# Designs tried in a protein design chat: miniprotein binders against Mucin-6 (MUC6). Part 50

Target 1, 185 residues: Mucin-6 (MUC6), of Homo sapiens (Human) (q6w4x9r395to579)
Amino acid sequence: GHCSLEGGSFVTTFDARPYRFHGTCTYILLQSPQLPEDGALMAVYDKSGVSHSETSLVAVVYLSRQDKIVISQDEVVTNNGEAKWLPYKTRNITVFRQTSTHLQMATSFGLELVVQLRPIFQAYVTVGPQFRGQTRGLCGNFNGDTTDDFTTSMGIAEGTASLFVDSWRAGNCPAALERETDPCS
Key: E = the ipSAE of ESMFold2; O = the ipSAE of OpenDDE; V2 = 0.75 times the mean of E and O plus 0.25 times the DockQ between their complexes.

## First folded at step 9 (miniprotein)

Design ue30 (from ue0 with R41Y)
Fold by ESMFold2-Fast, scan of step 9:
Structure ue30 (fold): chain B 185 residues (1-185), chain A 98 residues (1-98)
Amino acid sequence: as target 1 above (185 residues)
Amino acid sequence: GSAEEIRKLVEDAKKELEEARRLFEEAKRLAEEGNLEEALYLLTEAIYELLEAIFELREAAYLAGDERLTEELERLAEELLKLIIEVMRLYVEIEREE
């Protein structure tokens, strides 16, 4: 299956359900028992400086018990807070420059991530058939049925993209905390 | 109904494709004149127009409910992705000149 984050606000799920959202938080893009060490793929969005979208993708994060790999729009790759030169290899993951404008994260467990760095920061997620019906997050549940692609973190199918997206916010969302503590914000 | 929504989405996608082609041709002219910064800007604008068109075709495909129409609309979106590749090739070429 293929999931894409494009143009700052566009998402196409593994079941080919397209939707738009504007966000300024870290979101769970993909969780699955097929990912080792409680792995998850996350997308970081922030306010955009371009007229085409209010918000844009600024980083993609792969987080597990062993690794926190961050690929950011400034073209820096870190793991566990330490900057890495490419190609960067771990036991199960290799990050390398695929083209002058694209990085690829290849894994041994059926997940591939391609990140376009320029001119628009975008992400493309590919998962093997073992992930079918076993994914959660912004990329949907990969069960071949688009009617339940907006399944929230609580397991409820929603009718709107906004409720769906909000349910997949990660705990590292300082903007949301700021709004709760400051009523003027 | 969904047929009217699909028609509008496809019509909007066609207009965005035409604008993308216009921007692409203007970017080529600017690059030939040595106006590289403006050329890169217009190529980026063309890619945004193509992404809007692709998204609208994917929305139409989702609404279609007819397997043949869904497949046709998805095929059209794939053709627009190929055009993005052409735009990106010129973008990379110009970027290397800087």
Scores: ipSAE 0.746, ipTM 0.879, lowest interface PAE 0.8, mean pLDDT 85
Fold by OpenDDE base, second read of step 10:
Structure ue30 (fold): chain B 185 residues (1-185), chain A 98 residues (1-98)
Amino acid sequence: as target 1 above (185 residues)
Amino acid sequence: GSAEEIRKLVEDAKKELEEARRLFEEAKRLAEEGNLEEALYLLTEAIYELLEAIFELREAAYLAGDERLTEELERLAEELLKLIIEVMRLYVEIEREE
């Protein structure tokens, strides 16, 4: 399954459902029992540093009982809050520079993350077949059915992206908005 | 989705493609003139336009539910992705010169 966060506000789920939103919060991107140590992948959205964008993805966070990895445009921060030189390696996670503009987080448990740092911060999530039907969050449930991708954290199917996205907030933040996106705005 | 919505998405994508082309050409000119900062800025904007176009095509494909149309839209999206790669290549080249 492939999930993408592109253009600052565009999401394509594992089931290939596209949707857009504007929010300034941390959201659960991926939860699954297949992730060890209660692991979760999160997406951090904030005000865009780009003049013509209101909100954009600014960081991706992997969090478990044992690991915390924050990938932002300028640095990779780990459990101790310190920026790390790459490559960074734990027992089952490796973060390394793939290209001049891309970082990759590789894992031993079927999760892969590619992050484009410049010129636009974007993220691409890949999960193995063992995750089929066992995922939840903004990336959907990976069951081959796009119609139920907007299932909230409480198990309720929503018809709009805003309510769906809001249900996956990791903290107290403003409500997500559904807006027409203007590449020049 | 409705046919009207799909048509609108496709038309918007076309407009954004043309804007991206304009920005790209202007960026090239500025880069040749040594105005690298502004060139990089315009290239970034061009990429945003292209990404928007691609996403709109994906939305259109999703709404259409028609296999033939979906295939065509995916093909167009792939072409746009190639353009993004070209723009990004130029971006990296200019960035290295700074």
Scores: ipSAE 0.532, ipTM 0.791, lowest interface PAE 0.9, mean pLDDT 89
ESMFold2 (binder alone), alone request of step 10: mean pLDDT 80; pTM 0.780

Design ue35 (from ue0 with T44M)
Fold by OpenDDE base, second read of step 10:
Structure ue35 (fold): chain B 185 residues (1-185), chain A 98 residues (1-98)
Amino acid sequence: as target 1 above (185 residues)
Amino acid sequence: GSAEEIRKLVEDAKKELEEARRLFEEAKRLAEEGNLEEALRLLMEAIYELLEAIFELREAAYLAGDERLTEELERLAEELLKLIIEVMRLYVEIEREE
């Protein structure tokens, strides 16, 4: 399964459903029982301009009982809150620089993350086949059906992206704004 | 893990590698033709395929418990990683041209 966060506000689910939203919160991108230690991947969005429509991805966070890794444009921060030199390795996670503008987080449990730092901060998530039907969050449920990708954290299928996205907020933030997907995305 | 599971993982990885390479070459051609948008799309897809292949190879290596097979799979994983880097570099170049 492949999920992408591109262009500042565009998301393509594991089932290849594209949508767009504008929010300034931390959202659950991926939860699954296949992630060890109650792991979750999160996406942090913030304002990139003065308009409500000017929002962008600013960080990706992997959080579990054992690890916290924050990848932002300028740094990688781990459990102790300190910026780390790359490559950074834990028992089952490695973060390393692929190019001057691209980072990769590799894991031993079927999760891969590629982050483009510049010129636009973008993220690409790959999960193994064992994750089929067992994912939830903004990246969808990876079951081959695009029509149910907008399933909320409470298990309710939504017709619009805004309510779906809002259900996956990790904190108290303003409501997300819905916008049509750019055909060029 | 079972031998069958390992074989499946390896075969899947090989398939994905070939697909990634195909996509990469096509992307290069499109980029040369000035179709940067489509080129970028294909590059992204190629990256996905490569990442999946690397995962499968690593898993296969782990399950195999065979040193020889493990070394071979690790070698293949390294080659895939190199290809990812190449794709990413091209991606950056394309982005700069826009």
Scores: ipSAE 0.000, ipTM 0.219, lowest interface PAE 10.3, mean pLDDT 83
Fold by ESMFold2-Fast, scan of step 9:
Structure ue35 (fold): chain B 185 residues (1-185), chain A 98 residues (1-98)
Amino acid sequence: as target 1 above (185 residues)
Amino acid sequence: GSAEEIRKLVEDAKKELEEARRLFEEAKRLAEEGNLEEALRLLMEAIYELLEAIFELREAAYLAGDERLTEELERLAEELLKLIIEVMRLYVEIEREE
């Protein structure tokens, strides 16, 4: 299956359901028992500097118990907070420059990630057949049925993309210029 | 109904394709004249027109379900993909020169 994040607001799920959203947070793209060491793929969105989109993808993160690989739009690749020269290899993951404008993360466990760096930072996720019906996150559940592609982190099928997307937020995302206000303070 | 919504999405995609072609040609003219900043602005506008068109075509395909798209719609998808690659390539070339 193929999932894409394009133009800072467009997503196409593994079941080929397109949707758009506007958000400025880290979101879970893909969680699956097929990913080793509790692995998850995440996308970081921020406010766009481009007038044609409200938000932009600024980084893609692969997080497991062993690794925190961050690929950012400024072409910096880090693992566990340390910058890495390409090609960068671990036991199961290789990150390398596929073309002058694309980086690829290849894995031994059936996940492939390609990020376009220029002119717009975009991400393309490919998973093998072993992931069928075993994915969750913004890329959908990969079960061949698009009617439940907006299944939230709580397991509820929503009719709108906004509630679906909000359910897959990872961590706290306070406003850029304002601290989060505690309603009880 | 779904058929009318699909038709509208396809027609919108075709209009966005033609606008992107217009922007692409104008950007090439501006680049030849040495107005690189304006050329890059129009190329980025063309890229977003094409992304909208591609998204609308994917939405049309989703609404159509498993039914095979007509040969005309398949050709439209191919034209959109080829053009966005060319526009993006020119953007990167100009950006490196500037």
Scores: ipSAE 0.722, ipTM 0.860, lowest interface PAE 1.0, mean pLDDT 83

Design ue37 (from ue0 with L81K)
Fold by ESMFold2-Fast, scan of step 9:
Structure ue37 (fold): chain B 185 residues (1-185), chain A 98 residues (1-98)
Amino acid sequence: as target 1 above (185 residues)
Amino acid sequence: GSAEEIRKLVEDAKKELEEARRLFEEAKRLAEEGNLEEALRLLTEAIYELLEAIFELREAAYLAGDERLTEELERLAEELKKLIIEVMRLYVEIEREE
């Protein structure tokens, strides 16, 4: 399955449900029992400096009991607060430069993250088939059922993206806006 | 209704694609003339236009209750992704020259 965070505010879930939101918080992208050591993938959004969106992705975080790997729009990679030179390897994770504009985080447990650094900071999440029906977060539940694509952190299917997104806030932050900000026709 | 929503999304995507193509051609001209900074700016604008178009096609595909229409809209989105790859190739080429 594939999930993407593109442009300033666009998300496409593992079940291909597209939605948009505007938020300034850290959000849980992906939690799953398939991730070792209580692992979770998170996305950090902040106010945007570009006219195309009010808010934009500024960092992607992989957090587990051992690691806090942060990949930021400033092209800095840290683990547990310390800057790392690429390629950076842990026991189960390798972060490396895939192209001049892209970083990849490859794992031994069926998760792959590709981050576009330039010209627009974006993230692409790939999970193996073992994750089917076993994911939760902004990337959706990966069950092939479009009826429950906005399943909140409390397990309730919502009709709107804003309630869904707000349920996945990881920090103490304001509620997200559900708003279209494209000034171009 | 869904059919009207789908039609509007596809129309908007076509307009954004036309603007992206215009920006891409202008960026090529600027790069040829040695105006690399402005070329990179226009290529970035073209990518934003293409992403908006792709997102609208994905929305239309998700709303479509017909397998054939969903497949066609997804195919169109894939073609726009290929165009993003072309824009990115020029972006990287110019970035290296800078």
Scores: ipSAE 0.722, ipTM 0.862, lowest interface PAE 1.0, mean pLDDT 86
Fold by OpenDDE base, second read of step 10:
Formats: structure tokens, sequence, C-alpha cells
Structure ue37 (fold): chain B 185 residues (1-185), chain A 98 residues (1-98)
């Protein structure tokens, strides 16, 4: 499964459902029993003065009981809050420079993350087949059905992206905005 | 209806592609003149236009559910991706010169 966060406000789920939103919060991007130590991938959005959108992705965070890795445009910060030189290695996670503009986080448990740092901060998430039907968050549920991708953290299917996205907030933040799509137009 | 929305998305994507191409050409000229800062700015803007175009095509394909339309959109997306690669190459080249 492939999930992408592009252009500051564009998301494509594991099931290939595209949607837009504008928000300034940290959101759960991926949760799954397949992630060890209660691991979760999160996306941090903030105000953007550079992009054509009002908000943009500014960081990606992997958080578990044992690891905290924050990838931002300028640095990689780990559990101790210090910036690390690359490559950075833990027991099951490696972060390294892939190209002059791209970082990669490789894992031993079927999660891969590629982050484009410049000129636009973007993220690409890949999960193995073992994650099928066992994911939740902004990247969807990876079950081959796009119609239920907007399932909230409480298990309720939403028709719009805003309520869906808001349900996956990791903290207290303003409500997300969305571009309205009229399927009857 | 959905048909009109799909057409609009495709048309918008085409416009953004052309704008990105314009920006790219201007950036190349500026880079040749040694104005690297402005060149990078324009390249960044071009990339945003291209990414939006690609995403609009994805939205159109999703709404359409039509195989023929999907194929057309995929071709357009491929063209857009090729241009993104060219823009990124120039971007990296300019950054190395700074």
Amino acid sequence: as target 1 above (185 residues)
Amino acid sequence: GSAEEIRKLVEDAKKELEEARRLFEEAKRLAEEGNLEEALRLLTEAIYELLEAIFELREAAYLAGDERLTEELERLAEELKKLIIEVMRLYVEIEREE
C-alpha cells in the first residue's frame, strides 16, 4: 500500500482515494497492530507562507514506546530531542539520506517512509501486504475499498474529509477545512 | 454534476501544466543570467503547479470511474511527472552552484 502527502494539502490513501484538506495540527497518519511497540506515524501541518495553500506539511513523526523520530525540513530529531547526523540507526529503524533532496526511513517491520525535503516538504508511506485491512488514520484502512476510507477514529464512516481528518487529530487544534466536491455536478 | 466537475479538473490541470512550463523556461533563463535565487523561486512555484495538476487528474479519475478517461488522465499525469523531473534536476543543479 502506498499513501502520499503532497503539495502541502493533498492526500492519497492506501486505497488510492484522493482528498484535500487544510489544517494546522498533528494528525495520526498510520496506526496498525503491525507496528511494534504501539507505533504510529503522524503528520504535522502548519501555516504556510510559501505554498499556494494556507497550510502545509512541515514534519513527519514516528512515535512508539521505544522510539520517537521527527523528520522536518532542516533536521532529524530523536528521543533525546537532539538533531542527529545521518544515517541514524536503531534496532529496527534506519533513517538515511537517499538523495540530495530526499530522506528515507527504512524499518524491519514493513514500513517505509520517503520524505522529500525540498523544495516542497512531502511524504510517501509504503506498507507491506501484512498491513492490509489493518491500518487506520489519514492514510485509510488499506482494504481495497475507497468508500470507507473516511472512517473516523471512533469507527464512524464520514462523507466529507474535514470531519474525518479532525477525528484523527493528536491534540487540540482548529478544525480542518476542505475543498467541497459535488458528485452530482 | 460529476461530468462537469471532471471536465473542469482536467482543464484546470492543463492550464497549470502550461503555467508550470512557462515558469520553468523563465527559471532557466534567469539561471543562465546568474539570478539563481529568483530561478529557484520560480522552479518551486512551477512544482506546486504541477503537483496540483497531477492531483486534479487523480481526483478526476476517481470521480469518473471510466477506463478510457482514466487512461487519458494517466497519460497526462505521466507528462506532468516528466516535467517535474526536469524541474527538479534544474533545481538541484542550481542549489549545487550556490
Scores: ipSAE 0.668, ipTM 0.849, lowest interface PAE 0.6, mean pLDDT 90

Design ue40 (from ue0 with I85E; at its last look DockQ between E and O 0.56; V2 from the best seeds 0.68)
Fold by OpenDDE base, second read of step 10:
Structure ue40 (fold): chain B 185 residues (1-185), chain A 98 residues (1-98)
Amino acid sequence: as target 1 above (185 residues)
Amino acid sequence: GSAEEIRKLVEDAKKELEEARRLFEEAKRLAEEGNLEEALRLLTEAIYELLEAIFELREAAYLAGDERLTEELERLAEELLKLIEEVMRLYVEIEREE
């Protein structure tokens, strides 16, 4: 499964459902029993004066009981809050420079993350087949059905992206905004 | 209806593609003139335009109930991704010169 966060506000789920939103919060991008130590991938959005949108992705965070890795445009910060030189390696996670503009986080448990740093901060998430039907968050549920991708953290299917996205907030933040789409037009 | 929305998305994508091409060509000229900072700025803008176009095509593909149309729109999106790669190559090249 492939999930992408592009252009500051564009998301494509594992099931290939595209949606856009504007928010300034940290959101759960991926949760799964397949992630060890209660691991989760999160996306941090903030106001952007650079992008054509009002908000943009500014960081990606992997958080578990044992690891905290924050990838931002300028640095990689780990559990102790210190910036690390690359490559950074733990027991099952490696962060390294893939190209002059891209970082990669490789894992031993079927999660891969590629982050484009410049000129636009973007993220690409890949999960193995073992994650099928066992994911939740902004990247969807990876079950081959796009119609239920907007399932909230409480298990409720939403028709719009805003309520869906808001349900996956990791903290207290303003409500997300979305562009209205008329499927009947 | 969905048909009208799809048409609009495609038309918007086309406009953004043309703008991106314009920006790309201008960036090339600026780079040749040694104005690297402005060139990088325009390349960044070009990428944003292309990404928006790609996403609109993906949205259109999602709305398309017809498999053939969906595949066509996705193919177009892939072509735009190739253009982004070209823009990125120039971007990286210019950064190395700074």
Scores: ipSAE 0.762, ipTM 0.887, lowest interface PAE 0.6, mean pLDDT 92
Fold by ESMFold2, look of step 11:
Structure ue40 (fold): chain B 185 residues (1-185), chain A 98 residues (1-98)
Amino acid sequence: as target 1 above (185 residues)
Amino acid sequence: GSAEEIRKLVEDAKKELEEARRLFEEAKRLAEEGNLEEALRLLTEAIYELLEAIFELREAAYLAGDERLTEELERLAEELLKLIEEVMRLYVEIEREE
């Protein structure tokens, strides 16, 4: 399954449902029981300085009970708030530079994240077949049926992307003055 | 998802492809002239146009459902993907020179 965040506002779900949105918050991109330690993948959006999109992706966060790995558009990778040299490895996660413009986070639990840093900060999420029917969030539910990919955090299928996206906010939206991403409570 | 909506998405994608081609050619000229910052700016603009076009074709495919895409749509998708790779390749080459 493939999910993409492109062009500042474009999303394509694991079931190939395309949508676009604008927002300035941290959103739950992917939750699944297949992610260890209550893991979740999150996307941080903020106001952009470009005319092509009002908001754009500025960071991707993998959060679990053990790790908070942040890959940000300034090309800095942190875990639990500490900057890391690449390649960076934990027990089950490796982050490395794939090319001059791309970073990759590979895992032993079937999640792969590729982040394009330049010219446009974009993210590509790949999950193994064990995730089928087992995902929630902005990337959809990966059940092969696009009619319920807009399922909210409360389990309600929505007809519009905006209501669906808003339901996946991770707490209060951080202000533009914050220097580091954090899931809101 | 109407047939008219799909036709409009495809026509918009064609317009964005043509604009991306113009931007790419101008970026190449600027790079030859040594104006590397402006060349990178135009390449980034071309990538935005190509991403919009690619997304519109994804929307068209979604609206078409299980229907096979026409040969025209498949050729357009291939042209868009090929051009975005070429634009990205030049972007990286120019960045290495800067």
Scores: ipSAE 0.701, ipTM 0.852, lowest interface PAE 1.2, mean pLDDT 85
Fold by ESMFold2-Fast, scan of step 9:
Structure ue40 (fold): chain B 185 residues (1-185), chain A 98 residues (1-98)
Amino acid sequence: as target 1 above (185 residues)
Amino acid sequence: GSAEEIRKLVEDAKKELEEARRLFEEAKRLAEEGNLEEALRLLTEAIYELLEAIFELREAAYLAGDERLTEELERLAEELLKLIEEVMRLYVEIEREE
């Protein structure tokens, strides 16, 4: 399965359900029992200076008991707060420059991440068949049924993206739904 | 209804494709003149337009379902993907020279 975060605000789930949102928080992108050591993939969104979107993807994080790998739009890769030279290798994960504009994180456990650095910071997630029906987060549940792709962290299928997205906030951030922009100020 | 929404999404995608082509042609002209910074800016704008169009086609496909997709949607998606490839090639070429 393939999930994408594109154009700063666009998401396409593993079951090919497209949606857009605007948020300024860290969101759980993918959680699964198939990820070792309580692993999770997370996406960080912040205010954008670009007219095409109010908010944009600014970093992707892989977090487990052992590692906190951060790939940021500033083209810096860190693990546990320390900057790393590429290629960077751990026991099960390798981060390397795939092209002049793309980084890849390859894993031994069926997860692949490709990050486009320029001209627009974007992320592409690929998971093996063992993940089918065993994912949760912004990328959906990967069960072949798009009607329940907006399954919240509480296990409730929603009809709209806003409640779904807010349920997958990581940490203590204001809910996107509660924010108002003042276009006249 | 869904039929009206699908038509609007396809029309919007065609508009974004036309704007992306215009931006791409202007970026080529600027690059030939040696204005590389502005060329890169317009190429980036073109990619945003193309991504908006692709997303609108994905929304239209989701609403229509596989059985109701038209050949027109597939043709538009192919045109958008090909143009993204061309825009990215020029972007990388200019960035290397800058």
Scores: ipSAE 0.723, ipTM 0.863, lowest interface PAE 1.0, mean pLDDT 84
ESMFold2 (binder alone), look of step 11: mean pLDDT 80; pTM 0.781
OpenDDE base, look of step 11: ipSAE 0.741; ipTM 0.878

Design ue44 (from ue0 with I84M)
Fold by OpenDDE base, second read of step 10:
Structure ue44 (fold): chain B 185 residues (1-185), chain A 98 residues (1-98)
Amino acid sequence: as target 1 above (185 residues)
Amino acid sequence: GSAEEIRKLVEDAKKELEEARRLFEEAKRLAEEGNLEEALRLLTEAIYELLEAIFELREAAYLAGDERLTEELERLAEELLKLMIEVMRLYVEIEREE
């Protein structure tokens, strides 16, 4: 499965459902029993301008009982809150600088993350086949059905992106704004 | 690094290369059938497997003290990553146009 966060506010789920939202919160991007130690991948969005529609991805966070890795445009921060030099390696996670503008987080458990740092901060998530039907969050449920991708954290299928996205907030933040996906973007 | 660790990394890399080949062939078939979207998905996955293999080989080279090989593999990883990103981007673009 491939999930992408692009253009500041565009998301394409594992099932290839595209949608757009504007929010300034941390959201659960991927949660699955296939992630060890109660692991979860999260996306941090913030204001990129003065208007409510000017929001963008600013960081990606992997969090488990054992690891915390924050990838932002400027730095990679780990468990102790310290910036680390790359490559950074734990027992099952490695973060590499592959290009001047791209980082990669590789894992031994079937999760891969590619992050474009510049000119636009974007993220690409890949999960192995073992994750089929076992994912939840903004990246959807990876079951081959796009119609149920907007399933909330409470297991309710939503028809709009805003309520869906809001259900996956990882903190107290303003409500997300829904925008239609622009096929030309 | 130990010889045992190096051997393990190489073996893991071989396994991933084989998986990548499998995925690539499947992607090719799908593309020929006109299922470009799914083909691109599998191609991305194939490149991912290749990339992991290269990472493991790079680590093996590093542990072996072969700096030249380590650098070469790093360059290859960079190129593969670029390719992966391009394929993923293309996939998203196609999806948006549909």
Scores: ipSAE 0.015, ipTM 0.219, lowest interface PAE 8.2, mean pLDDT 86
Fold by ESMFold2-Fast, scan of step 9:
Structure ue44 (fold): chain B 185 residues (1-185), chain A 98 residues (1-98)
Amino acid sequence: as target 1 above (185 residues)
Amino acid sequence: GSAEEIRKLVEDAKKELEEARRLFEEAKRLAEEGNLEEALRLLTEAIYELLEAIFELREAAYLAGDERLTEELERLAEELLKLMIEVMRLYVEIEREE
């Protein structure tokens, strides 16, 4: 399955359900028991200065008990707070420059991430077949049924994106006032 | 009705494709004149237009279901992808020059 975060507001789930949102927090993209050491992919969004989107993706984070790999729009890669030169390799993860505008994070556990750095910061998530029906987060549940792709963190299927997205908030959010005036809140 | 929503999404995507083409042509002109910074800005604008169009086609496909994908939707998707490749190629070439 393939999930994409594009243009600062567009998401396409593993089951190919497209939706839009405007976020200024950290959100869980992908949680799964198939990820080792309580691993999770997260996306950080913030306000943008671009007329095409109110918000933009500013970083992608892979967090586990061993690693906190951050790939930011500033083209900086850190692990556990320390900047890393590419190619960067851990036991199960390799981050490298795939093209002049793209980084790739390859893993031994069936997850691949491609990050477009320029001209627009975007992320593409690929998971192997072992993840089918085993995912949760903004990328959906990968069960082949798009009607329940908006399953919240509480296990409730929603018909709209707003409650779905809000339920997957992971922390480090802006002031409450901004969220309350956001039409997606 | 979903048919009306699909029609509107496809028409919007076509308009965004034409806007992206215009932005691409202007960016090429600016690059030829040596105005690389403005050329990169317009190429980025073109990519945003193409992304909006691609996303609208994905919404149309979602509403219609795979077996209802028309030859028109497939042709439009191919045109959007071809232009995206050309826009990105020029963007990378200009960046390398700087």
Scores: ipSAE 0.725, ipTM 0.865, lowest interface PAE 1.0, mean pLDDT 84

Design ue45 (from ue0 with K8E K15E R22E)
Fold by ESMFold2-Fast, scan of step 9:
Structure ue45 (fold): chain B 185 residues (1-185), chain A 98 residues (1-98)
Amino acid sequence: as target 1 above (185 residues)
Amino acid sequence: GSAEEIRELVEDAKEELEEARELFEEAKRLAEEGNLEEALRLLTEAIYELLEAIFELREAAYLAGDERLTEELERLAEELLKLIIEVMRLYVEIEREE
């Protein structure tokens, strides 16, 4: 299965359901029992300066009990807060430059991430067949049925993207106005 | 109905493809003249037009349900993917020169 994060905030799920949203938060992209050590893939979105998009992808994070690998739009790769030279290898994960504009994170557990760095930061997630029906997050449940692709973190199938996306927020993400209250312009 | 929505999405995608082609040709002209900053700006606009068009085709495919994409839709998707690759390639080439 294939899931993509393209443009400002366009997502296509593993079951090929497209949707868009506007968000400035870290979101759970993929959780699964198939990921070792409570692993999860996460996407960080922030405000965009481009007129065609209000928000954009700025980083992708793979988080487990042992690793916090961050790949950011400024082409920095860190693990547990420390910058890493490529190729970077752990026991089950290798991050390397696939082309001048693309990084790849390859794993031994059936997850592959390709990140386009330029001209626009985008991410492409591939999972093996063992993940079928066993995924949660923005990429959907990978069960071959698009009608329940908006299954929230509480297990409820929604008809629209907004409640679905909000249910997958990871961390404290107050509304922009709560952060940007300014006594002068 | 869904047939009307699908038609609107396809027509919007065609319009965005035409706009992107115009932007791409203008960007090439500006790059030849040495106006690299403006060329990059137009290439960025072209990329976002193409991404919007690609998204609209994916939405059309989703709304069509179990109907397979027609040869026309497949051809349009192919044209969009070919063009966005060319636009992105030129962007990176110009950015490297700056």
Scores: ipSAE 0.621, ipTM 0.824, lowest interface PAE 1.4, mean pLDDT 82

